VH-VL binders against p43243r398to473. Designs and how they scored, part 2

Target 1, 76 residues: p43243r398to473
Amino acid sequence: RVVHIMDFQRGKNLRYQLLQLVEPFGVISNHLILNKINEAFIEMATTEDAQAAVDYYTTTPALVFGKPVRVHLSQK

## First folded at step 5 (VH-VL; framework fv_cilgavimab)

Design hd4
Fold by ESMFold2-Fast, scan of step 5:
Formats: C-alpha cells, sequence, structure tokens
Structure hd4 (fold): chain C 76 residues (1-76), chain A 127 residues (1-127), chain B 112 residues (1-112)
C-alpha cells in the first residue's frame, strides 16, 4: 500500500508537492522522503488507494516542480 | 552547520554505569534518527544502536553485544541524545561517537549510513 | 550479522597513483525492490571521527573529490582513489546497512 515516487527534483515545499500527488486517491497514513536520494515512500490507508494513484499516473504525467517523476507501487 | 558534541566519558570500573550525552545543533534534531558508534583503541568501528524520531515511533535497536545493558534515549526539547551504559565490561572501552542515521517506511529496510559524526568521547572500563 | 571483509589490511601508494580497496559482504546487500546496494564508505584520519565518502555503493557525498569512486554490486565492492593526494592518508572503512550496520576491518592507505 505504499506508493514509491522517484526521480524528483529537490526544492522548497517538496513534501507538499509529493503528498499532493497522492492525496486525491485516499488517506495518507505515513510518508518518508529520503534525504540523500530522490525517492519517497507514501503509505496509503488501503492497497486499493495506492494502486489507484499508481494507475492514474501510468497515463497522466506526475509532475514535481514541473518535471516528470516515476510513480510505482512499492514491493515488500 | 551541523554539530554533534559528545560528553560524559571517563574511567569506570567493570560492573559500573555511565551516561553519555550528545548535544546536537544546526539541523532539526526532532526529525532525525540518531545512532551511537564506538571504536576501541586502535581498532575498527562498531555500531552500538539507534533511536528513531518520535514521528517514526521513537523505538530503539541495539547491537547484540550491548542489548539489555545499554539504553538509548532522546530529549527533543533539549536537542540531546543519551546513551545509558550499565553493567560495563572491559570490552566496552572505546571512543563513543554520536551520529545521524536514516529511515525508510515501515516494512522496508532502515537506512543506517552516517553522514554527521561528533568528535567522540572516551570511555575506559578498567580496574 | 552480515560480516564485512576488507582487503588489503594496508597498502602504500605513491602520490598521483591509483589506490584500490576491496570490500566483501557475507551476503548480498542489494535490495531487490529499489535495486540499490546498501553500502557506504568512510575515511578516518588520525585523531578525527570518520567522514562519509560514499553511499549506495557509488554515490559520492557532497564535498568529496571526484577522484574517489565506488563500484560493485551484491556482495563485492571497490573504493578507488584515482590519483592519491597527501591528504588521502587515512584508514578507509566499508559499511553495510542492509541489516543492522556492520563495518569492515579497515584498510590503511599510506604514502609509498
Amino acid sequence: as target 1 above (76 residues)
Amino acid sequence: EVQLVESGGGLVKPGGSLRLSCAASGFTFSNAWMSWVRQAPGKGLEWVGRIKSKTDGGTTDYAAPVKGRFTISRDDSKNTLYLQMNSLKTEDTAVYYCTTSYYDSSGYTEIDYFDYWGQGTLVTVSS
Amino acid sequence: DIVMTQSPDSLAVSLGERATINCKSSQSVLYSSNNKNYLAWYQQKPGQPPKLLMYWASTRESGVPDRFSGSGSGAEFTLTISSLQAEDVAIYYCQQYYSYPTFGGGTKVEIK
């Protein structure tokens, strides 16, 4: 149920930019933005919510600071 | 600039106790995962344990040699990390460094590489 | 615990020459989900704390000169100093963070 976001540019309000990508798809239960690599993990309340976000960004570009990023379902 | 300053080291007898402190500045301490790493005189580095941020549960993890004897805690209001050492052994003689570490989301691997280090404080356990 | 083994224990290299340090882990530190190697390298000079040089096996820490490079994957890793400078005299440690952190025994780099 974790959405894995990669290849974003760092900048002011990065946290808000990343969370805003997934907020329309459901309740966010946790998040982690890695300090040294441009990757983030956003845990949704349900697997269905996480999958909906990933499916949406398969055809719609996910943009952070105007640049496309990769959005995948994380593996355990 | 990030600064970590350890204190509280000294000479203690086997079986004794000692508490180390690490004063942090230059970053948002409350968001950081913190670790202790030690180095015996003339030897290599050994991880002691870590404490997560309160947001990530505030839980602690320890290396096997210290589990049950050492306790890591933090006071975010004072930007201070602690290491309480009980039942000290001669093998615990080392310079103790406080360091920053990282975390990934629950269900995945913790990210424990250390980008900031203090100067260290020497603990000598001897009779 | 994952056991980290470094080789050689020490090496002497002339100024301007290449230094190569090897690090082996007792099991793979490559995480399949993100395809990242959970391996870091540190430099420690006498009387100083260790300094982070490299993380994710090959990503150089900010401020570290580009003569330092990391390579390898899975269980075998190398730190290379392409043109040794006098300031590079130090002990170098590899460290895995795939599990609870463990360090290699260190490699002492000296001027020949």
Scores: ipSAE 0.000, ipTM 0.628, lowest interface PAE 16.3, mean pLDDT 85

